# VH-VL binders against o82653r152to333, part 34

Target 1, 182 residues: o82653r152to333
Amino acid sequence: KSLNVGIIGPPNAGKSSLTNFMVGTKVAAASRKTNTTTHEVLGVLTKGDTQVCFFDTPGLMLKKSGYGYKDIKARVQNAWTSVDLFDVLIVMFDVHRHLMSPDSRVVRLIKYMGEEENPKQKRVLCMNKVDLVEKKKDLLKVAEEFQDLPAYERYFMISGLKGSGVKDLSQYLMDQAVKKPW
Below, E stands for the ipSAE of ESMFold2; O stands for the ipSAE of OpenDDE; V2 stands for 0.75 times the mean of E and O plus 0.25 times the DockQ between their complexes.

## First folded at step 21 (VH-VL; framework fv_pasotuxizumab)

Design w6 (at its last look DockQ between E and O 0.11; V2 from the best seeds 0.00; counts 0 for: pae O 7.3 > 2, placed apart)
Fold by OpenDDE, look of step 21:
Structure w6 (fold): chain C 182 residues (1-182), chain A 122 residues (1-122), chain B 107 residues (1-107)
Amino acid sequence: as target 1 above (182 residues)
Amino acid sequence: QVQLVESGGGLVKPGESLRLSCAASGFTFSSYEMYWVRQAPGKGLEWVAIIYSSGRTIYYSDIIKGRFTISRDNAKNSLYLQMNSLKAEDTAVYYCAREPEWFTMDYYFDYWGQGTLVTVSS
Amino acid sequence: DIQMTQSPSSLSASVGDRVTITCKASQGISNDVAWYQQKPGQAPKSLIYAASSLYSDVPSRFSGSASGTDFTLTISSVQSEDFATYYCLQHNSYPWTFGGGTKLEIK
């Protein structure tokens, strides 16, 4: 069984931390060339006969430090095209930062990805860096803020750094894997 | 159209205080990170401080840390720089600027004001 | 702090020349580099973001590239309006730091 997982989020979302925690073996960054974009493999999680491949989605978010496309329009278009290539899309953000200093850009991303359904793709929301949040009730507030978005199948509160909640996410991903020819 | 207009600059003596303002228009001010950059006469650009949209997250340059305070009033679409204990070395044109927006088709991410001159001299 | 060493500090060129300006970061900063153009008495103008992406209003003769910690701004064919001072910026980590600037002058 195999599953392709894309992770999207702002630079401080902790994407690499999560994948590092989940992935027992750091697979050398094999760039898989898709149609117009090179996706960097963040890692591969293997359990038994199931393999979950994690991919970065550079350029999906337009910002000063975004992926280096010469043409902004082309970059955005290519980025969105690549999103459809994944079986599961993880939208991840720093929940601690959100609580301390909400960024409307991040909120917009989360909402957009939660409203735009893709029948061929499952989307999950990961609130990362929960270890930095002192009050658990604040996490619930954040969850409530995004709970009504129909495109998200599940919500995860995790700490990619500390590993909190990551087991549940891993199990979820494993459960989504399908038999594919190796 | 996006517009940033700095004000408050002028001549002050060392040790005195000055407050700069940046009036923003043409965009949702409360949604953007704002920052100050200064440029001494005939010198290069120097980052001063940044304030996130909510106003809670702030970072300063080490050079001005403890003396300057960046703040914002989202209701007034205004960015501020409170400058205390001014030194001659603080003499510069001060620019306010807007950070780029994520997840946008905007083709111009950085907007700068025209700057306001601060001169610190005895 | 991350230092951006910009070179050269000044450069003379003629219209039509190829010009290259370089910034070297003191450590890895991914592609979190922007380039600015500034003319006398004006605010800086953004040219490039994410090391190699041009803003839509920037002529195609401008380009940016990155290799490790080396970042380059190139003008393929200098035009009369390109004579100005150029700055690189790293915004990978705080404090943000600019390069020292490169003044492009007419030969």
Scores: ipSAE 0.020, ipTM 0.559, lowest interface PAE 7.3, mean pLDDT 85
Fold by ESMFold2, look of step 21:
Structure w6 (fold): chain C 182 residues (1-182), chain A 122 residues (1-122), chain B 107 residues (1-107)
Amino acid sequence: as target 1 above (182 residues)
Amino acid sequence: QVQLVESGGGLVKPGESLRLSCAASGFTFSSYEMYWVRQAPGKGLEWVAIIYSSGRTIYYSDIIKGRFTISRDNAKNSLYLQMNSLKAEDTAVYYCAREPEWFTMDYYFDYWGQGTLVTVSS
Amino acid sequence: DIQMTQSPSSLSASVGDRVTITCKASQGISNDVAWYQQKPGQAPKSLIYAASSLYSDVPSRFSGSASGTDFTLTISSVQSEDFATYYCLQHNSYPWTFGGGTKLEIK
């Protein structure tokens, strides 16, 4: 069984730390070669006959090179079409940064990805770097800020660096892989 | 033709409340993030607040110290600013403003109202 | 909050002069700066977005640049219609913040 998972978020969200923790702690990684030239494979998690392939979505948002181009509208539209190809989309952000100084582009990404349901793609919101947040009450405030976004099936509070909550996310993804029609 | 028309400004005493309105026309109001920006007479621009298109996501400037509430009524194409516990330093022209549609990734104010003056004086 | 320190607060120029206005951000904000022009009795008007991109119908004598946290608006050859007050705005993080403004006056 196979599941293609896109991870979208700003460069500092901790995408590679999360995937390294998932792959390095449980199963031997297997390389998945892709002919999808737009997307980099971050890793493959294998358990039994089930694979979860993680893809980075470079150039989509918060990219300096994309932001300065005159034809940015066409480039952004093309990049967004590409994310619809994934079975599951993880929208990831740094919750500690959000509590200190909310990033305008990150808020916009979370809102727009969460507003309209996509019947062929599951989306989850991942609040990363919870280990840096002193008061756990503040995590609930962020959850309340984004709670009325119907496209997100589930919310995860994790630390990709320290591993908190990562097992729950891994299990969710494995569950989606076994349920997926082929 | 996009139009934004502010109203509700006037003279009030310190400690009183005032509600500003911004009537929008010429575009699909419910699809746009809306803003309040103010300018004290002879002074610079100050960002006050944003409300997202659904009305659920809101950020305020620290300058208002929790005294103002932004809201919108998408059925009436109207943006509001409820101003409580007004102080002399809140004296300003208040503008409503719009940004372009989100997919352009362009973050600037493409349309502004003409403003409404609020004067807080005893 | 991110502070935008704009300088100078005022300057004089003759038609044809090159004018430079600077904003400094208190922290890294990428290219998330816009520039506005405001004439007396009018609402502000967009000039520059993304630090260096011209808004539609803005004359090419206007340009913007960024170096680290320093952002610059340049008018290569000032025209009579350019005498106004100019503001930078950071839109990297909420709350958004304006610079203090620069009044460009005829010499």
Scores: ipSAE 0.514, ipTM 0.787, lowest interface PAE 2.2, mean pLDDT 82
ESMFold2 (binder alone), look of step 21: mean pLDDT 89; pTM 0.900

Design w7 (at its last fold request DockQ between E and O 0.05; V2 from the best seeds 0.00; counts 0 for: pae O 2.9 > 2, placed apart)
Fold by ESMFold2, look of step 21:
Structure w7 (fold): chain C 182 residues (1-182), chain A 122 residues (1-122), chain B 107 residues (1-107)
Amino acid sequence: as target 1 above (182 residues)
Amino acid sequence: QVQLVESGGGLVKPGESLRLSCAASGFTFSSYEMYWVRQAPGKGLEWVAIIYSSGRTIYYSDIIKGRFTISRDNAKNSLYLQMNSLKAEDTAVYYCARDTEWFTFDYYFDYWGQGTLVTVSS
Amino acid sequence: DIQMTQSPSSLSASVGDRVTITCKASQGIDNDVAWYQQKPGQAPKSLIYAASSLYSDVPSRFSGSASGTDFTLTISSVQSEDFATYYCLQHNSYPWTFGGGTKLEIK
């Protein structure tokens, strides 16, 4: 049994820290069921005969360069076509940063990925760095801000540095791998 | 030809309300984030608010302190600004503006309306 | 909130002069800066996006650059139509903020 998981978000969202808590080490493309042309393997979580492969999504969010007006459609389409290949997509952001000064590009990503359901791909929203948030009631405010997005099946409040909430996320991903095809 | 036309400005007294409208034409309105920006006479530009294309996501400047509400009606190609509890400091020309296509992550106001003047005076 | 400190507040130049206008952000904002030109009685128009990219049909005498939190608009040889007020805008984080503006006047 296998599950391919894409993790998308800004480079400072904590993707590597989260992956390290779940799997402990990177695996250099050795366990891939399908070819990847644009994405790096972050790690593999194995439990029994079941594995979850995590992929980084280097693309539009990692590069802050502008596009010309006439080039926008082609460049956006090229950067995003491979995202649809994952079984599960984790949309990840720094909730501490969001509470202080929301990143405009991250908000657009969250809304873009969350507005329309995709029957071939499950999507979850991951609020990372909860360990930096002093008042936990503020986490509920952020969850309410994004709660009306139908494409997200579930959201998680986690700390990739402290491990808070990571067990719930790992269990969810293992459940998806066992239940596939959906 | 992209066109944005503001309306609804005028003279009002402090504490009153006013609703601004922005009529959009020449593009698929429902695909774009929309903005209000204001400029007090002789002063610089101030960003007021954004509303995302679906109408579900909204951010405001701290300046309006919960007194203004941005909204849109995608069926009517219209953007609105409801201004309540108006103060003299709200006196300004109010511009509606369109962002670039929602697919981009580089924000710029590529089209602006002509502006509508709101005067708040005793 | 991110503060955009724009300087100078005004400057005078003759046609053909090189002029430089700066904005300093109060924190890191990557290249998320746009520049606008506004003439009296008119709405602003876009000049620069992504700190250094020219918007459509903007003359090549305009250029933008970034170094850390310092952002610069340069006009290499001012023309008569360039006398206007210029604004920077950060769009990295909400709320978005404009710089205070720079009036470019005929000497």
Scores: ipSAE 0.506, ipTM 0.766, lowest interface PAE 2.0, mean pLDDT 83
Fold by OpenDDE, look of step 21:
Structure w7 (fold): chain C 182 residues (1-182), chain A 122 residues (1-122), chain B 107 residues (1-107)
Amino acid sequence: as target 1 above (182 residues)
Amino acid sequence: QVQLVESGGGLVKPGESLRLSCAASGFTFSSYEMYWVRQAPGKGLEWVAIIYSSGRTIYYSDIIKGRFTISRDNAKNSLYLQMNSLKAEDTAVYYCARDTEWFTFDYYFDYWGQGTLVTVSS
Amino acid sequence: DIQMTQSPSSLSASVGDRVTITCKASQGIDNDVAWYQQKPGQAPKSLIYAASSLYSDVPSRFSGSASGTDFTLTISSVQSEDFATYYCLQHNSYPWTFGGGTKLEIK
């Protein structure tokens, strides 16, 4: 069984930390060239006969400075085409940052990725860096804020750094894997 | 053409309530985040609130938090600001504004209404 | 909350002058800054977005730049129609905050 997982989020979302924690074997720089964007393999999780491949999606949160409107639009559109290639899409963000001072771009990303379902792709919301949050009740507030987004099948609260909640996420991903021709 | 028209402003006493409306036309209202911005007479601009396209995600300025409620009716192409427990300091011209397209992941007000004046005085 | 300290609060210039207005953010906000122009009795008008991108139909004499937490609006050659009040906005983090404004007056 295999599963292709894309991870989307801002640079401080902790994508690398999570993948490093989950992945037993670091796959050296295997870049898959898609039509418009090169996706870097973050890692591969293997358990038994199941393999989960993690990919970075750096192209969605673009720096706008120095680019014209048309160029930005084109780049974003290209990035979106690549996102649709994944079986599962993880939208990840720093929940601690969100509680202190919500990043407008992150909020927009979460909302728009959660508004419309893709029948070919499962999406999950991953609130990362829970280890930095002192009050658990605050986490619930964040969950409530995003609970009505229909495109997200599940919500995970994790610490990629500390490993909290990662087991559940890992198991979920394993369960989503399907038989593919090797 | 994109048009935003505010209404509902007027003179009220402290502690009273007022509801502002913003009528939108010329674009797909339901696809855009909407904002309220206010400006006290002779003073600067102050961000009040944002409501996302779905109407479920909302953020407020700390000054008005708990007293004002932003809402929208996409079917009516309308934005609202329910203002309760009004104070003298709330006296301002209130503007509704439209955000840019979401795909830029950037924010700026591309269209503004003419504003409606709210005066809170005893 | 993020504060935007705008300076100067007012300045006088003549047509043809170079004018610079600055906003300093209290913390890092990347390039999430917009600039607006407002004339008396009118709604604000967008000038700059993403700190340095010119909004559509805005004259090229307007420009924006960023260095760390310092953001600058520049008018290379002030025209008669440019006398107005200018505001910066940070939209990096909620709550969004405007600068205090700069009134550009005729010298």
Scores: ipSAE 0.800, ipTM 0.902, lowest interface PAE 0.6, mean pLDDT 90
ESMFold2 (binder alone), look of step 21: mean pLDDT 89; pTM 0.914
ESMFold2, look of step 22: ipSAE 0.380; ipTM 0.717
ESMFold2 (binder alone), look of step 22: mean pLDDT 89; pTM 0.914
OpenDDE, look of step 22: ipSAE 0.021; ipTM 0.620
ESMFold2, fold request of step 24: ipSAE 0.401, 0.427, 0.476; ipTM 0.717, 0.733, 0.759
ESMFold2 (binder alone), fold request of step 24: mean pLDDT 89, 89, 89; pTM 0.907, 0.910, 0.912
OpenDDE, fold request of step 24: ipSAE 0.043, 0.029, 0.044; ipTM 0.612, 0.613, 0.664

Design w8 (at its last look DockQ between E and O 0.52; V2 from the best seeds 0.00; counts 0 for: pae E 5.4 > 2)
Fold by ESMFold2, look of step 21:
Structure w8 (fold): chain C 182 residues (1-182), chain A 122 residues (1-122), chain B 107 residues (1-107)
Amino acid sequence: as target 1 above (182 residues)
Amino acid sequence: QVQLVESGGGLVKPGESLRLSCAASGFTFSSYEMYWVRQAPGKGLEWVAIIYSSGRYIYYSDIIKGRFTISRDNAKNSLYLQMNSLKAEDTAVYYCARDTEWFTMDYAFDYWGQGTLVTVSS
Amino acid sequence: DIQMTQSPSSLSASVGDRVTITCKASQGISNDVAWYQQKPGQAPKSLIYAASSLYSDVPSRFSGSASGTDFTLTISSVQSEDFATYYCLQHNSYPWTFGGGTKLEIK
């Protein structure tokens, strides 16, 4: 059983911290033998004959300075074509940062990915760094802000550092993997 | 050629309402996020509101305090600003502006309309 | 809300002078800064995106830079058509906010 999971979000969302907490084995990025595209594998979660492979999506949040306008546009468009290849897409953001000073680019990403259902790809919204948020009431306000986004099958409130909610996410991903060969 | 043409400005009394329109042409309007920005005479620029390409998601500046409503009609390539309970401090030139396509995510306004003047005076 | 403190509010220069205009953000905003030029009676014109990248029709005498929360627009050799008001904009977080403007005047 196998599942390819893309993780999309800004660099400081905690993608590597989450995968490090969940997995016991890191694998190398996709081969460079074609030398046309690469995906960095953040980790592999294995239980029995079931594997969940986590991939970073670096091209979607490409740095813009130092590139011409048309070059940036083409690179971002190319990166978006690869997003459809994942079985599950985790849209991740730092909920603590969002409560203090929301990033409009991150809000736009969350809304875009969540506004229309995709029957071929499951999407989940992951509010990371809940350990930094003192009052649970504030987390519910953020959940309410994003509640009208039908493409997200599940919402997870997690801490990559403390492990809160991470087991629920891991179990969800393993459940999705049961339907696929490895 | 991208064109944004505002209309609907004029002289109104405090407490009255006014609706601004922005007619768009020369691009696929339904693919772009749209904005209103205003500028009081002799003063700087103020961001007012954004509406996402689908029309479904909207954010406002605190300066309008719930009195303005942004909307769009993608079939008519038109952006609107409904302005209620107008005050003297709402006197400004109102510009519609286009963001980049949503997928670049790096960007602010690349095209602006000519503006329409709203004057609120007793 | 993120405050953009733009300085100076006005500046006098002669043709050929080097001009520097700054905006300071009240907190970290990455490179999410744009610069605009506005002449009287006209809509703003986009100059710079992503703090330092020029739009295709903008002369190369314009440049932008970023260091921490300090953002700079530079005109290396001012021309007669450059006398205008310049604004920075942060678009990192809602609400988006402009600097107060810098009026570049002919001496």
Scores: ipSAE 0.174, ipTM 0.664, lowest interface PAE 5.4, mean pLDDT 81
Fold by OpenDDE, look of step 21:
Order: structure tokens, then C-alpha cells, then sequence
Structure w8 (fold): chain C 182 residues (1-182), chain A 122 residues (1-122), chain B 107 residues (1-107)
């Protein structure tokens, strides 16, 4: 069984930390070239006969500075096209930052993704860096804000750094894997 | 063309309430985030609040301290600002504005209304 | 909250002059900065988005740049219609915050 997972989120969302924690094998130089973009393999999680491949999603958080409108539009379009290539899409953000000073990009991303329907792709929210949040009640506030979104099957409270909640996420991903030709 | 027209401003006493409206036309209102900005006489611009297209996400400036409520009616192409417990410091021209859609393809323009004056005085 | 320190508060220039206005963010905000122009009795007009991108109807004499937490609006050659008050805005994090404004006056 196999699963292709894309991780999307702003800088410092903790994508690398999560993948480092989850993956048993780091694939240093493997890239997957698609028709429009090249995705970097962040890592591979293998358990038994199941393999979960994690991919970066370059271009979704594009720097727009220095580009004309048409170029930005084209870049954004290409980035979104690549998102549809994954079986599961993880939208990740720093929950601690959200509690203090919400990142506009995160909210916009979640809003946008929440309005898009892709029957071929499962989407989950990962509220990361819970280890930095002192009051559990505050996490509940964030959960209330982002729960029950139609486009998202589940949400996870995790610490990619400390590993909290990652086991549940890993198990979920493993359960989403399907038999694919080798 | 895109138009935003504010209304509802006027003279009120401290402690009273006022509701501002912004009528939108010329674009798909339900697809855009909308926000309020105010400007006290002779002062700078101050961000007040934003409401996302669905109304699910709302964020406020700390200045209002929960006294103001931003809302929208997509069916009426209208944005609102309910202002309660008004203070003299709330005296300002209030502008409604359309936010750019950051993850979509239209970064060409954002739009502002002409503003409506709110005066809070004893 | 993120503070945007705008300088100078006022500036005198002649037509043809090069002028520079600066906003310093209190913390990292990527390039999530916009610039606005406001003339007396009018609503603000958008000039720049994403720190350095011009809106379609903005003259090319306007430009924006970013270095770290420093953001700059430059008018390469001031025209008579450019005398106004300018504001920077950070929209990286909520609450959004404006700079204090810079009034560009005719010398």
C-alpha cells in the first residue's frame, strides 16, 4: 500500500520538524517531476507493507514581490495544480502564533482550501507547536475556530518537534494508504 | 465597476450605539474579505476589523476592545459595523474596503468607499 | 502586535525630486506590506502590494522595496499630483497595523 502526502503551510509552520519526526527514512535527493512542478520528497514512512511519501509543496506560499500581476497569477495557478496530485493534503500552521498574532496567510489558506472540493483528495488540518501553548483552554479556542470545515476530514493537534499527537496522525495516514502498483 | 458606499454615520453621545453599513456593487461580494478602517480628524489610518467572505473568520483591532462587531450579509451585498459604547476617541471617518484575494488571481486592485463620519460628542 | 514605525512624519519636496519614505516593522513580516496614498478629503488609494509590486494604475515613478524589516516607498521624480499623505500597512498578522503616515508637502 502507498500514499502520497503533500504538506502545505507558511514558513515556520513546522513542516520539516513533523516530517523529520515521522519518517523512518530520509530520501536526500529524490525529487518527483510533474508536468508543472518538481516536488521534493521530504521523507518516507514505512510500516509493514505500507509506504507513506511526504512531499513539499513549493510555490503555494509564493513570494509575490518583484513579480508582475500576470506572473504572479501564473505562478499561483501552477502551485495549485500541484496540490491536486496528492492523495492527502496536510494543511499545517503554528497554533501558538495563531493564538498570539494570527498569520493572515494561514487564515486565508484555510479559508481557500475550505471552499474547494476535491473528491480525489483528503485534507486534514495540523495545528502544530502545541508544546508552546501553556493553557490547554487556548487550544480549544483554536479548535473551535477551525473545526467542522467541510473540506477537512480531520484536524490534529500536534507537536512536530516533541512528537505529541504525531502517532495519531501517522496512524491516520497509514489507514488512508491504498494498494498501488509497484 | 466596483463601488463601495458607506452610510450610517452621524453625531452620537458617548455610550450610545451606531450601526454603519457599506453597500457593495460591481463585484461578487460573497467572494471577498471586507474590512473597516477609520481615521480620526487630522490623524492617520487605523485598521478596525476584517471579516472573511463566509463570515466564519473575523478579526478585530485591540482598540475596539469588543465594543464593535463586524458582520456581513452576502445576499444584500452589505457590510456592517455595529458600534456600541461609543467613546469620543471613536470619532472618525469610517471606510469600508475590499481586501485583495491573496490566493486567487486578482491582485490588480483593491477598493475603498468614500467613508462616513462618526462624531461622538457630549 | 506588530508596530510599523513610519518616517519621516513630514517631508517637503519639489517637483522632480526623489523622495523616500520608510516603515520599520517591529518583527519579521516577510513582504506583507502595502502602501497607500491619501489626498485631503479623499479615501486612501492603493499604491503597492507585497512590498514591491505596483497596482495596475500606479505610475512607474513609484516603487517599493524591502530589506529585512525595513520597507521603503520611493518616488523617483515627484509630480504635482503626488503631494499627499502616504501610509504603510502590514497585513502579515492580525491585527493589521498602519504606519503613522508621511505628509509630502510642496517645498
Amino acid sequence: as target 1 above (182 residues)
Amino acid sequence: QVQLVESGGGLVKPGESLRLSCAASGFTFSSYEMYWVRQAPGKGLEWVAIIYSSGRYIYYSDIIKGRFTISRDNAKNSLYLQMNSLKAEDTAVYYCARDTEWFTMDYAFDYWGQGTLVTVSS
Amino acid sequence: DIQMTQSPSSLSASVGDRVTITCKASQGISNDVAWYQQKPGQAPKSLIYAASSLYSDVPSRFSGSASGTDFTLTISSVQSEDFATYYCLQHNSYPWTFGGGTKLEIK
Scores: ipSAE 0.763, ipTM 0.898, lowest interface PAE 0.7, mean pLDDT 89
ESMFold2 (binder alone), look of step 21: mean pLDDT 89; pTM 0.913

## First folded at step 22 (VH-VL; framework fv_pasotuxizumab)

Design ctl (at its last look DockQ between E and O 0.03; V2 from the best seeds 0.00; counts 0 for: pae E 10.9 > 2, placed apart)
Fold by ESMFold2, look of step 22:
Structure ctl (fold): chain C 182 residues (1-182), chain A 122 residues (1-122), chain B 107 residues (1-107)
Amino acid sequence: as target 1 above (182 residues)
Amino acid sequence: QVQLVESGGGLVKPGESLRLSCAASGFTFSSYEMYWVRQAPGKGLEWVAIISSSGRTIYYSDIIKGRFTISRDNAKNSLYLQMNSLKAEDTAVYYCARDTESSTSDYYFDYWGQGTLVTVSS
Amino acid sequence: DIQMTQSPSSLSASVGDRVTITCKASQGIDNDVAWYQQKPGQAPKSLIYAASSLYSDVPSRFSGSASGTDFTLTISSVQSEDFATYYCLQHNSYPWTFGGGTKLEIK
């Protein structure tokens, strides 16, 4: 069984640290080209008869110029045609940074990806860098901040650097791969 | 009247699994964060896990080392704890507890169930 | 992890005595402390939240206070029904941690 997972989020959200912690095998990105942009394979997590392939989505970030929500919506529609092929999309952000100094562009991305259900794609919100958060109860408050976003099936609290919570995310992804018709 | 009733405890051997249930009544279950706490015989209380009102956010104690899964079914007013790879150290009474309303951080009505005993013995 | 050092681990008191139980947090936790009472064979019962606020239906002889990282549960005049084990809980940071408990024995 197999599951293709896209990871999206701002630069330095910790995407590589998380995948390095979970995975051991890379697959060449050229063998996975199904769109107008090339996906980079971040790694493969394998357990028994089941594997999870992780893909970075670098062409899907906001421009540094910071387009507004309407501009982002139009660009996302044009740029996301290939992303619909991922079975699961992980939307990742630095929760420690969010608590200290929220970035409206990151909030817009989280809300945009979470507001519209996609029947062919599961989405999860991943709150990374929880190891840096002093008041851990604040993690539930951040999750509640985004609670009216029906497209997110689960919220994960992890440290991609330290490995906290990563087992729970890995098990969720393996469970999705087992349930998938193949 | 708030009521929490745990079930599913019992005697099992190391390495086996159990699923605990907590039936809730007397309040709007879907508006509350829920948690599990355990207590080994003759010992103190240990926090295990919390799940948000929607079930989308979960946090675990390091004690369970990724072996337990908390979940909820808001349509059935039920909280669950799936316990896999059980060890003798998991022997305890497991309590279901209600925490704060999702809209507040005041922890105003902290209710506990009566507990269900899990014994792990070879 | 935040350690809650609860003392004493046990004590004996006569009806009418003033009793003080303390918890010391290993770091600053604001007022994110709750106190629980547990009688043998029963589930814990909530006494105090936010370090000093009394849950409803809890007798007014119970009170809580905070000074820095020191948290205190006081029973102003112990009654026979107060025989129990008492626990503090910090909920400032995950993992939430309990104090080791204080067994109050009535002479």
Scores: ipSAE 0.006, ipTM 0.563, lowest interface PAE 10.9, mean pLDDT 79
Fold by OpenDDE, look of step 22:
Structure ctl (fold): chain C 182 residues (1-182), chain A 122 residues (1-122), chain B 107 residues (1-107)
Amino acid sequence: as target 1 above (182 residues)
Amino acid sequence: QVQLVESGGGLVKPGESLRLSCAASGFTFSSYEMYWVRQAPGKGLEWVAIISSSGRTIYYSDIIKGRFTISRDNAKNSLYLQMNSLKAEDTAVYYCARDTESSTSDYYFDYWGQGTLVTVSS
Amino acid sequence: DIQMTQSPSSLSASVGDRVTITCKASQGIDNDVAWYQQKPGQAPKSLIYAASSLYSDVPSRFSGSASGTDFTLTISSVQSEDFATYYCLQHNSYPWTFGGGTKLEIK
């Protein structure tokens, strides 16, 4: 079984930390061509007969508002075209930063990605860096803020650095894998 | 043409409530975030609150949190600010404004209303 | 919260002068800065977005620039209609915060 996972989020979201923790070993910089786009491989998680490949979204250009481009021509010319190629899309952000001083672009990105379901793609929201949050009840507030976004199948509270909640995310991803050639 | 028209301002006493309205026209209201900014007499501009296009996401300034409520009715192309427990310090001209960008447009331009005066005095 | 320290609070100039107003952010905010002009009894007017982009109806004598956390509004040659109060705004993070304002007065 295999699964292609894309991770989208701001630079401080902790994407690399999460993938490093999940894979257990740092994967050397590698690129993989998927259809018409080359993606950077962040890591590969293998458990038994199941392989989960994590991809970055290099070159992703966000509008000032944090929204994606709607124009097809623009999508073909940027990294947004590749977003739809993944089986699972992880939208990741720093929950601690969000609680202290929310980045308006990040908020808009989360909303944009959560507004409409993609029938070919499952999306999950990952609140990362929970280890930095003193009051755990504040995490619930953030969850409530984004709970009504229909495109997100699940919400994860994790620490990519410390590993908190990562097992649940890993298991979820494994469960989403389907029979595909490796 | 894009138009924003505030209404509902007036003179009230401390502790009372007031509801401001902003009527929008000339654009797809439901596609834009909207926000309120106020300005006390002879003072600077102060951000008050913002509401997403769908109304699901809202943020307030700390000074009004818990007392004011921002809301919108996309069917009526209207933005609202419910102000409760008003204080003298809330005296200001209140402006409604459209955010610069939407999910459907790459055009960068924001619009402001003419403002409505709220006076809180004993 | 992100603070926008605007300076100077007031400035006197003559027609034809070059004027510079500065806002310093308390932390990194990329280029998420807008500039506004306000005349007495009027609503603010948008001048600049994204730190250095002019709105279409703004005269070319206005310009914006950014260096790190320092943002500047420049009027290359002040005109009589430019005497007003100017404000910077950061909209990078909530809460949004304005600078304290700069009143440009005629010398």
Scores: ipSAE 0.162, ipTM 0.746, lowest interface PAE 3.1, mean pLDDT 88
ESMFold2 (binder alone), look of step 22: mean pLDDT 89; pTM 0.893

